# VHH binders against Jerky protein homolog-like (JRKL): the designs that were tried, part 16

Target 1, 218 residues: Jerky protein homolog-like (JRKL), of Homo sapiens (Human) (q9y4a0r168to385)
Amino acid sequence: LQPEQIYNADETGLFWKCLPSRISVIKGKCTVPGHKSIEERVTIMCCANATGLHKLKLCVVGKAKKPRSFKSTDTLNLPVSYFSQKGAWMDLSIFRQWFDKIFVPQVREYLRSKGLQEKAVLLLDNSPTHPNENVLRSDDGQIFAKYLPPNVASLIQPSDQGVIATMKRNYRAGLLQNNLEEGNDLKSFWKKLTLLDALYEIAMAWNLVKPVTISRAW
Short names: E, the ipSAE of ESMFold2; O, the ipSAE of OpenDDE; V2, 0.75 times the mean of E and O plus 0.25 times the DockQ between their complexes.

## First folded at step 8 (VHH; framework vhh_7w1s_2)

Design t3 (from m1 with T102V; at its last look DockQ between E and O 0.84; V2 from the best seeds 0.76)
Fold by OpenDDE, look of step 8:
Structure t3 (fold): chain B 218 residues (1-218), chain A 116 residues (1-116)
Amino acid sequence: as target 1 above (218 residues)
Amino acid sequence: QLQLVESGGGLVQAGGSMRLSCAASGSIFSNYMGWHRQAPGKQRELVAAISGGRTYYDDSVKGRFTISRDNTKNTVYLQMNSLKVEDTAVYYCARLEWGSDVYDYWGQGTQVTVSS
């Protein structure tokens, strides 16, 4: 397999209403000085190939099936693949759906466009949220997932964390920029921020992650 | 009320290029501006979005399409290169206001047809 055909996915939590510098995450809660703790969290899954040139659309898991901010918005009009789960966590069902409906088709299209065989491997760490390897395989068996040994996973994870850290940094920077552009005070900005806004910003943040940042993580 | 007017659509051969424009009657640059498309029998989908200098692209158009804006003209553009038959759709310009729950303004759409 070529680097173009090797993918990795990793999940991270995001308190999407938390703004830089004045907000702290304490005991799983986002706290703003002078404000009540906000527990607005989503899980984000990042997936890219070893070259970093193919970054899949972000997978985001939220609590609400139909967030208020989505009332007039179809899921296809979102800059992310959105799923819902009661705890806003990745689970086996969501991961399998993502693999079958999003990962496999997107990877096939990408490889086809590059003139490569439509064969690929998704490397994953051992997580209880990941299904058995046997169920993570395309119909033709050419695209499949493999779990990394714990010792190898530990070597890759820090690199993955670097990618995620970069994305989150970009996200925070984007929010601040929006705040400046809107001309709103920080409090007003905080109150008005919607999940939809956050999804746009995190998608754009992911877009700004350079391929070299990803490739270096390998 | 804000008005969005799309232009630049038409017929083009596969592999060709086309540039769409979305002219707004007022300032739109503090908001998210997006190009959406709807093919026959399919749901409307987000193609590209821009806010400030930040951009988003759907995987299907990455490397081929470029979204940009001209503040002096209150216009958003979609440069489409290496067009494919599957890019055939009505393309819509839409605004998402920050803090809003909805795309509050849509253009009427412009037809893009890519022939083989």
Scores: ipSAE 0.871, ipTM 0.948, lowest interface PAE 0.5, mean pLDDT 89
Fold by ESMFold2, look of step 8:
Structure t3 (fold): chain B 218 residues (1-218), chain A 116 residues (1-116)
Amino acid sequence: as target 1 above (218 residues)
Amino acid sequence: QLQLVESGGGLVQAGGSMRLSCAASGSIFSNYMGWHRQAPGKQRELVAAISGGRTYYDDSVKGRFTISRDNTKNTVYLQMNSLKVEDTAVYYCARLEWGSDVYDYWGQGTQVTVSS
């Protein structure tokens, strides 16, 4: 397999209404001075190939099945793949659905567009949120998942110190840019920010992560 | 009330190029502007979006399509290169206003047909 045919996915939590400040993070919570703590969280799964040239659409797991920030049936009009779960955690069912309906087709399309064999592996850590690897394969068996031994997995995964940290930094910068360009004061910013805004900003933040940042994490 | 008018669609041979334009009747600064498409019998899907200098592209068009904006003309463009038959659809320009909970401004659409 070539590096373009080797993929990895990893997860992070995002407190999407939180901006960094000297007093915005207390005991793992994000706060705004003079305001109540904001604890709205989603789980984000990043997936890219080893070259970083193919970054898949982010997978986002939130609490609400039909939050007010969406039209009732317009999930294809989102810049992310959105799933709902009571605690906003990735689970086995969501991961299998993502693999079968999103990962496999997107990887096939990418490899076809590059003139490569439609054969790929998704390298995963051994997490309880990931299904048995025998279940995670395409119908023709050419696109499949493989769990890495701990000694290998720790060497090649994206981390908060690298890819994920860059994405979160880009997200916060994008929120600040929108706030400044709109002329909003701090109070208006917190009132107006919707989940839909956050999904656009995190998707654009992911797009800004350079391929080199991803490939060097391997 | 913002009005969005698309133009530039038509018939093109596979492998060809086309540029779509979306003229807005008001400022598009600090908003998310997007291009969506809907093929016959399919759901409408987001193709590309822009806010400030930040962009998003669907995987199916990345590397082939480029979204851009001209704030002096209040116009958003979609440059489409290396067109494929599966790009055939009605293309819609849309705006998501910051702080809105829905896409709330849509154009009338422009037909793009890619022949083999």
Scores: ipSAE 0.605, ipTM 0.857, lowest interface PAE 1.7, mean pLDDT 79
ESMFold2 (binder alone), look of step 8: mean pLDDT 83; pTM 0.848

Design t4 (from m1 with Y103F; at its last look DockQ between E and O 0.72; V2 from the best seeds 0.73)
Fold by OpenDDE, look of step 8:
Structure t4 (fold): chain B 218 residues (1-218), chain A 116 residues (1-116)
Amino acid sequence: as target 1 above (218 residues)
Amino acid sequence: QLQLVESGGGLVQAGGSMRLSCAASGSIFSNYMGWHRQAPGKQRELVAAISGGRTYYDDSVKGRFTISRDNTKNTVYLQMNSLKVEDTAVYYCARLEWGSDTFDYWGQGTQVTVSS
């Protein structure tokens, strides 16, 4: 397999209403001075190939099936692949759905566009949210997942965290930029921030992650 | 009430280029602006979005399409290069107002047809 055909996926939590500098995450909660703790969290899964040139659309897991901010927006028309789960966590079912309906088709399309064989491997760490390898395989068997040994996973995980950290930095920077553009005070801006806004911003943040940042993580 | 008017669509040969424009009746500086498309028998899909200088592109158009904006003209653009037959669709301009959880503004759409 070529680097173009090797993918990795990793999950991270995001308190999407937390803004830089004046907001802190304490004991798993986002706290703003003078305000109640906010528990608005989503899980984000990042997936890209070893070259970093193919970054899949982000997978985002939220609590609500249809958030209020989605009233006029179809979930299929978002800059992310949105799923819902009661705890806003990745689970086996969501991961399998993502693999079958999003990962496999997107990878096939990408490889086809590059004139490469439509064969690929998704490298994953050992997580309870990941299904058995046997069920993570395309219909033709050419695209499949493999779990990394713990010793190898530990070597690549910090690099993956670097990618995620970069994305989160971009996200925060984007929110601040939006705040400046809106001309509102930070408190008002924070109060008005919706999940839909956050999804657009995190998608753009992911777009800003350079391929070299990803490739270096390998 | 914001009005969005798309223009620039039409017929083009595969491999060709086309530039779409979306003129807004008011300032769109602090908003997310997006281009969406809907092909016959398919669901509407987000193609590209812009906020400030930040952009998003669907994988299907990465490297071929460029979204941009001119704040002085309250206009957002979609430069489409290396067009493919599968790019054939009605293209819509839309505004997502920051903090809005109720309604997005949409244009009427412009037809783009790419022939083989």
Scores: ipSAE 0.833, ipTM 0.932, lowest interface PAE 0.5, mean pLDDT 89
Fold by ESMFold2, look of step 8:
Structure t4 (fold): chain B 218 residues (1-218), chain A 116 residues (1-116)
Amino acid sequence: as target 1 above (218 residues)
Amino acid sequence: QLQLVESGGGLVQAGGSMRLSCAASGSIFSNYMGWHRQAPGKQRELVAAISGGRTYYDDSVKGRFTISRDNTKNTVYLQMNSLKVEDTAVYYCARLEWGSDTFDYWGQGTQVTVSS
């Protein structure tokens, strides 16, 4: 397999209504005054190949089942793949749906467009949110997942902490740019922010992550 | 009320190029502007979006399509290169205003047909 055929995915929490400068997310809590809800957190899963040339559409898991900004006919109108879950956590069912409905087709199309064999591996840590390895494969078996034990992951881990940190910085910078352009005071701006705004901003933030940032993480 | 009017669609041979324009009746500077498309028998899908200098592209069009905007003319463009038959669709311009819970405004659409 070539580096373009080797993928990694990792997850992070995002308190999407948090302003970055004097406010930080510590131990899964947002420190924004007046905000204390888990409902303002989503889980983001980033997935890219080792070269960073293929960044998959972000997967976002939130508590909102059918917010006003989403409709069943509008799922392809979003810049992310959105799933609903009671605690806004990734779970086995969502991960399997993402693998079958999002990962496999996108990887297959990318490899086809590059003239590469439609064969790929998704390298994962061994997490309780990931389904049985046997069910994480395409129908032809050519695109599949492989779990890495901790000792192997430590030796070759790409570790998305640098990539995730860059994406979160881009997200917060984009929010601040919008605030300055709108001319609203910070309180008014923050109260107007919707989940739909956040999904667009995080998707653009992911797009700004350069391939070299991803490849250096490997 | 903001109005969005698409233009520039038509018939083009595979491998060709086409530029779509979306003229807005009001300011688009601080909004998310997007191009969506709907092929026959398929759901409408987001193709590209822009806010400020930041962009998003669907995987199916990366490297071939470029979204841009001219705030002085309140116009958003979609430059489409290396067109394929599967790009055949009605293309819609849309706006998401900051703080909105749903997509605010849609154009009537412009037909793009890519022939072999």
Scores: ipSAE 0.638, ipTM 0.860, lowest interface PAE 1.6, mean pLDDT 79
ESMFold2 (binder alone), look of step 8: mean pLDDT 82; pTM 0.839

Design t5 (from m1 with E97T; at its last look DockQ between E and O 0.71; V2 from the best seeds 0.75)
Fold by OpenDDE, look of step 8:
Structure t5 (fold): chain B 218 residues (1-218), chain A 116 residues (1-116)
Amino acid sequence: as target 1 above (218 residues)
Amino acid sequence: QLQLVESGGGLVQAGGSMRLSCAASGSIFSNYMGWHRQAPGKQRELVAAISGGRTYYDDSVKGRFTISRDNTKNTVYLQMNSLKVEDTAVYYCARLTWGSDTYDYWGQGTQVTVSS
């Protein structure tokens, strides 16, 4: 397999209403000085190939099946692949759905466009949220997932964390930039911030992650 | 009241290029502007979005489409290169205002047809 055909996915939690410079995360809660604790969290899954040139649309898991910010917005009109789960966590069902409906088709299209065989491997860490390898396989068997041994995973994970950290930095920077452009006071800005707003910003944050940042993580 | 008017659509052969424009009148752009498209029998989908210098592209158009904006003209553009038949759709311009529960303004749409 070529680097173009090797993918990795990793999940991270995001308190999307929190800016670290002014907010502390204590015991899983985001607290803004002088404000009530904000418990708005989503899980984000990042997926890209080893070259970093193919970054899949972010997968985002939220609590609400139909957030109010989505009332007039179809899921296809989002800059992310959105799923819902009671705890806003990745689970086996969501991952399998993502793999079958998003990962496989997107990878096939990409490889086809590059004139490569539509064969690929998704490298994953051993997480309870990941389904058995046997169920993560395309219909033709050419695209499949493999779990990394714990020892290898530990070597790759720090690199993945670098990618995620970069994305989160971009996200925060983007929010601040938007706040400046809107001309609103910071308090009002955070109060008005919706999940839809956050999804746009995180998508753009992911877009700003350079391929070299990803490739170096390998 | 803000109005969005799309232009630049039409018929083009596969492999060709087309540039769409969305002109806003009555108000300034918000931070987020986007191009959406709806093909026959399909749901509307986000194609590209722009906020300041930051951009987003759907995977289906990455490397082929470019979204840009000219604040002096209150216009957002979609440069479409290497067009494919599957790009055939009505293309809509929309504004997303921060704090809104939905897109608050839409254009009427412009038809883009890519022939084989």
Scores: ipSAE 0.831, ipTM 0.931, lowest interface PAE 0.6, mean pLDDT 89
Fold by ESMFold2, look of step 8:
Structure t5 (fold): chain B 218 residues (1-218), chain A 116 residues (1-116)
Amino acid sequence: as target 1 above (218 residues)
Amino acid sequence: QLQLVESGGGLVQAGGSMRLSCAASGSIFSNYMGWHRQAPGKQRELVAAISGGRTYYDDSVKGRFTISRDNTKNTVYLQMNSLKVEDTAVYYCARLTWGSDTYDYWGQGTQVTVSS
């Protein structure tokens, strides 16, 4: 397999109303006015190949339920692949749905566009949120997941600190830019920010992560 | 209220190019502007979005489509290159006002047809 055919996926939590401040940074805390951050957290899963040239649509897991936030049938109108879960955690069912309905088709289309065989591996750590390898395969078996031991995984998988940190920095910069351009003070910012805004900002933040940042993490 | 008017659609051969325009009756600065498309019998899908020079593209159009805007003309563009038959759809311009929890403005759509 070539590096274009080798993928990984990493998860992170995001308190999407949380912005850095001088006070919050000095105290080593990310504080949110209103102090209900647990209701305003999402899980983000980013997935890219080893070259960084193929960054898949972000997967976001949030608490929001139909019809108050999004319709599950209308997920194609969002800049992310959105799933709803009590507690906003990734779980086995969501991961399997993402793999079958999002990862496999997007990887196939990418590899076709590059003239490569439609064969790929998703490298994963052994996590209770990931289904076993036997269910993580395409119908033809050519696109599949592989779990690696920690001593091997640390040598060949990207660093969470580099890629995820860059994405979160881009997210906060984008929110700050919108806040300044809209003319809001800090309190008005928190009142006005919606989950939909956050989904657009994190998707654009992921888009800003350069391929070299991803490839260097390997 | 704000009005969005798409133009530039039509018939084009596969491999060809086309530029769509979306003229807004008011300022588009500080908002998310996007292009969506809907093929017959399919769900409407987000194709590209822009805000403050930052962009998003659906995986199916990356490298082929480019979204841009001209704030002085309140116009958003979609440059579509290397068109494929599966790009055939009605293309809609939409605005998401920052702080809204739904899309708040939609254009009437412009038909793009890519022939084999």
Scores: ipSAE 0.686, ipTM 0.878, lowest interface PAE 1.2, mean pLDDT 79
ESMFold2 (binder alone), look of step 8: mean pLDDT 82; pTM 0.842

Design t6 (from m1 with S51T; at its last look DockQ between E and O 0.06; V2 from the best seeds 0.00; counts 0 for: pae E 7.1 > 2, placed apart)
Fold by OpenDDE, look of step 8:
Structure t6 (fold): chain B 218 residues (1-218), chain A 116 residues (1-116)
Amino acid sequence: as target 1 above (218 residues)
Amino acid sequence: QLQLVESGGGLVQAGGSMRLSCAASGSIFSNYMGWHRQAPGKQRELVAAITGGRTYYDDSVKGRFTISRDNTKNTVYLQMNSLKVEDTAVYYCARLEWGSDTYDYWGQGTQVTVSS
């Protein structure tokens, strides 16, 4: 397999209403000075190939099946692949759906466009949210998942964390930029922030992650 | 009331290029502007979006399409290169205002047909 055919996925939590510098995350809660704690959290899954040139659309898991901010918005009109789960966590079902409906088709299309065989491997760490390897395989068996040994996973994870950290930095920077552009005070801006806004911002943040940042993580 | 008017659509051969324009009747500076498309029998999908200098692209159009904006003209553009038959759709311009619960304004759409 070529680097173009090797992918990795990793999950991270995001308190999407937390703004930098004045908001702290304490014991799993986002706290703003003088304000009640906000528990608006989503899980984000990042997936890219070893070259960093193919970054899949972000997978985002939220609590609400149909958030208010999505009233007139179809799933395909979102800049992310959105799923819902009661705890806003990745689970086996969501991961399998993502693999079958999003990962496999997107990887096939990408490899085809590059003139490569439509064969690929998704490297994953050992997580209870990941299904058995046997069920993470395309119909033709050419695209499949492999779990990394714990010792190898530990070597790759820090690099993955670097990628995620970069994305989150970009996200925060984007929010601040929007705040400046809107001309609103920070408090008003924070109150007005919707999940839809956050999804756009995180998608754009992911877009700004350079391929070299990803490739170096390998 | 903001009005969005798309233009630039039409018939083009596969591998060709086309540039779409979305003219807004007001300022679009602090908004998310997006191009969406709807092919026959399919759901409407987000193609590209822009706010400030930051952009988003669907994987299906990455490397081929470029979204840009001219604030002086209140216009958003979609440069489409290396067009494919599967790009055939009605293309819509939409605005998402920050803090809004939905896309609050849509254009009427412009037909893009890519022939083999």
Scores: ipSAE 0.865, ipTM 0.947, lowest interface PAE 0.5, mean pLDDT 89
Fold by ESMFold2, look of step 8:
Structure t6 (fold): chain B 218 residues (1-218), chain A 116 residues (1-116)
Amino acid sequence: as target 1 above (218 residues)
Amino acid sequence: QLQLVESGGGLVQAGGSMRLSCAASGSIFSNYMGWHRQAPGKQRELVAAITGGRTYYDDSVKGRFTISRDNTKNTVYLQMNSLKVEDTAVYYCARLEWGSDTYDYWGQGTQVTVSS
């Protein structure tokens, strides 16, 4: 297998209404001084190949099945793959759906576009939110997952502190540029920011992660 | 199907200003629209992007360039101020796919030349 056929995915939480360094996070809630705690969190899963040339559409898990901000939006045009779960956590069912319906088709299309054999492996850390690897195979068996021993996983994760940290910095910077540059105060900022806005910001933030940042993380 | 046509390029003195336009033949409201540039002998690079009113800039142009969009005209603009010789390149307007840099529709490009 070539590096373009080797993928990794990892998960992180995002308090999408929080800005860096000015916000206290207490027991999974984001606190703005002088305001009630803000508990708008999503789970984000990043997936890319070892070269960083193929970054998959982000997978985002939120609480709402049909968020209010989506009412006027064609859900087929969302900038992320959105799933819902009671606590906004990744679970086995969502991971399986993402693998079968998102990962496999997008990887197959990418490899075809590059003239590579449509074979690929998704390397994962062990996690209670990841299904047994026996279940994670394409129908033809050519695209499949493998779980890594803990002692090896830290050596080949593109989603280490560097990649995820870069994406989150890009998100926070973009949020500030688009929402605070016109003299907005913090109250106006919170009122205006919707989940849909945050999804566009985090998708752009992921797009801005350069391939070299990803490839060097391996 | 989608056509992108750039205009507004040309020769400009260092420190000067220039406004690029990109007219689209279809709706771009929810699309990722970007300006890229390619200097001679270099790789094409993202300069600025806009989606749903959100904007993003490469560090080399932040504070000098402004991307904007007029959805009623299906047009994306790049206002370029305080131009430097290093900004000399062919500038391309593009509609890009989320995740990866491999898509979708590209204009033919407009030359921007900054002389000292």
Scores: ipSAE 0.021, ipTM 0.491, lowest interface PAE 7.1, mean pLDDT 76
ESMFold2 (binder alone), look of step 8: mean pLDDT 83; pTM 0.842

## First folded at step 10 (VHH; framework vhh_7w1s_2)

Design v1 (from m1 with T102E; at its last look DockQ between E and O 0.77; V2 from the best seeds 0.00; counts 0 for: pae E 5.9 > 2)
Fold by ESMFold2, look of step 10:
Structure v1 (fold): chain B 218 residues (1-218), chain A 116 residues (1-116)
Amino acid sequence: as target 1 above (218 residues)
Amino acid sequence: QLQLVESGGGLVQAGGSMRLSCAASGSIFSNYMGWHRQAPGKQRELVAAISGGRTYYDDSVKGRFTISRDNTKNTVYLQMNSLKVEDTAVYYCARLEWGSDEYDYWGQGTQVTVSS
């Protein structure tokens, strides 16, 4: 397999209404000064190949089936792949759907466009949110998942946090830049921020992660 | 009221290039601006977006399309290279305002037709 054919996916939580330097966080909740407690979290899953030249659309798991900021017309125009789950956690069902309906087709298209054989592996840590390897295969068996041994997975994880940290920094910087450019005071800005705004910003933040940042993390 | 006017659409051969323009009647400097497209019988989809020098592209156009902005002219561009027949659609310019759960402003659309 070539590096373009080797993929990894990482998950992270995001309190999308919080800027850590200006907001206190207590026991998994986010509190904005002058506001009621904010309990808005999503799960973000990043996926890219080892070269970083193929970054898949982010997978986002939120709580609401149809968030108020998503009018029914706009749900088809999202810059991310959105799923809902009661606690905004990745679960086995969502991961399986993502693999079958998003990962496999997009990887096939990429490999075709590069003239590479449509064979790829998704390397996963041994997270309880991931289905077993037997169910994570394409119809032809050529695109499949493999779990990394625990000692190998822990070796890679510090590198993965560099990519995720970069994406989160890009997200925060973008939110702050838009606040400054609009001339809004900070309180009005955060009160008006919607999930849809956050999805656009995190998608753009992911787009800003350079291939070299990803390839060095492997 | 902010008005968005698309231009630059038309007929082009597959493999060709085309640049769309979206002229705004007001400042777009700090706003999320996006290009969407709608093919016959299909749902409108986001193609590309730009804010503060940051860009997003749908996977279907990545590497072929480039969004850019000229704030002095209040204009957003979509450079489309290596066009394919499946890129045939009406292309819409749109603006996202802070605090909105949708684009508040849409252009009239410009037709792009890619012939085989």
Scores: ipSAE 0.053, ipTM 0.551, lowest interface PAE 5.9, mean pLDDT 76
Fold by OpenDDE, look of step 10:
Structure v1 (fold): chain B 218 residues (1-218), chain A 116 residues (1-116)
Amino acid sequence: as target 1 above (218 residues)
Amino acid sequence: QLQLVESGGGLVQAGGSMRLSCAASGSIFSNYMGWHRQAPGKQRELVAAISGGRTYYDDSVKGRFTISRDNTKNTVYLQMNSLKVEDTAVYYCARLEWGSDEYDYWGQGTQVTVSS
């Protein structure tokens, strides 16, 4: 397999309503001075190939089935693949759906566009949220997932953390930029921030992650 | 009330290029502007979006489409290169205002037809 055909996915939590400068995240809580703690969290799954040139649309898991912000918006009109789960956590069902409906088709299309065989491997760490390897396989068997040994996973994870850290940094920077553009005080800005806004910013943040950042993680 | 007017659509051969424009009647600088498309029998989908200098692209158009804006003209553009038959759709411009829970303004749409 060529680097173009090797993918990795990793999950991270994001308190999307927290702004870095004045909001502290303590023990899973986002607190704004003078405000009640808000626990607005989503799980983000990032997936890209070893070259970094193919970054899949982010998978985001939130609590709400239909966030208010999505009342008139179809999921296809979102800059992320949105799923809902009671705890806003990745689970086996969501992962499988993502793999079958998003990962496999997108990878196929990408590889076709590059003139490569439609064969690929998704490297995953051992997580209880990941289905058995046997069920993570395309119909033709050419695209499949493999779990990394713990010792290898530990080596790759730091790099993945770098990618995720970069994305989160970009996200925060994007929010601050929007704040500056809006000309509102940070508190007001935070109050106005919607999940839809956050999804856009997260998507754009991911877009800003350079391929070299990803490739270096490998 | 903001008005969005799309233009630049039409018929083009596969592999060809086309540039769409979305002219806004007011400032759109601090908003998310997006190009959406709807093919016959399919759901509307987000193709590309821009806010400030940040952009988003659907995987289906990455490397082929470029979204940009001219703040002086209050216009958003979608440069479409290497067009495919699958790109055939009505393309819509939409605004998402910060803090809004919905796309509050849409253009009328412009037809893009890519022939084989």
Scores: ipSAE 0.886, ipTM 0.957, lowest interface PAE 0.5, mean pLDDT 90
ESMFold2 (binder alone), look of step 10: mean pLDDT 82; pTM 0.835

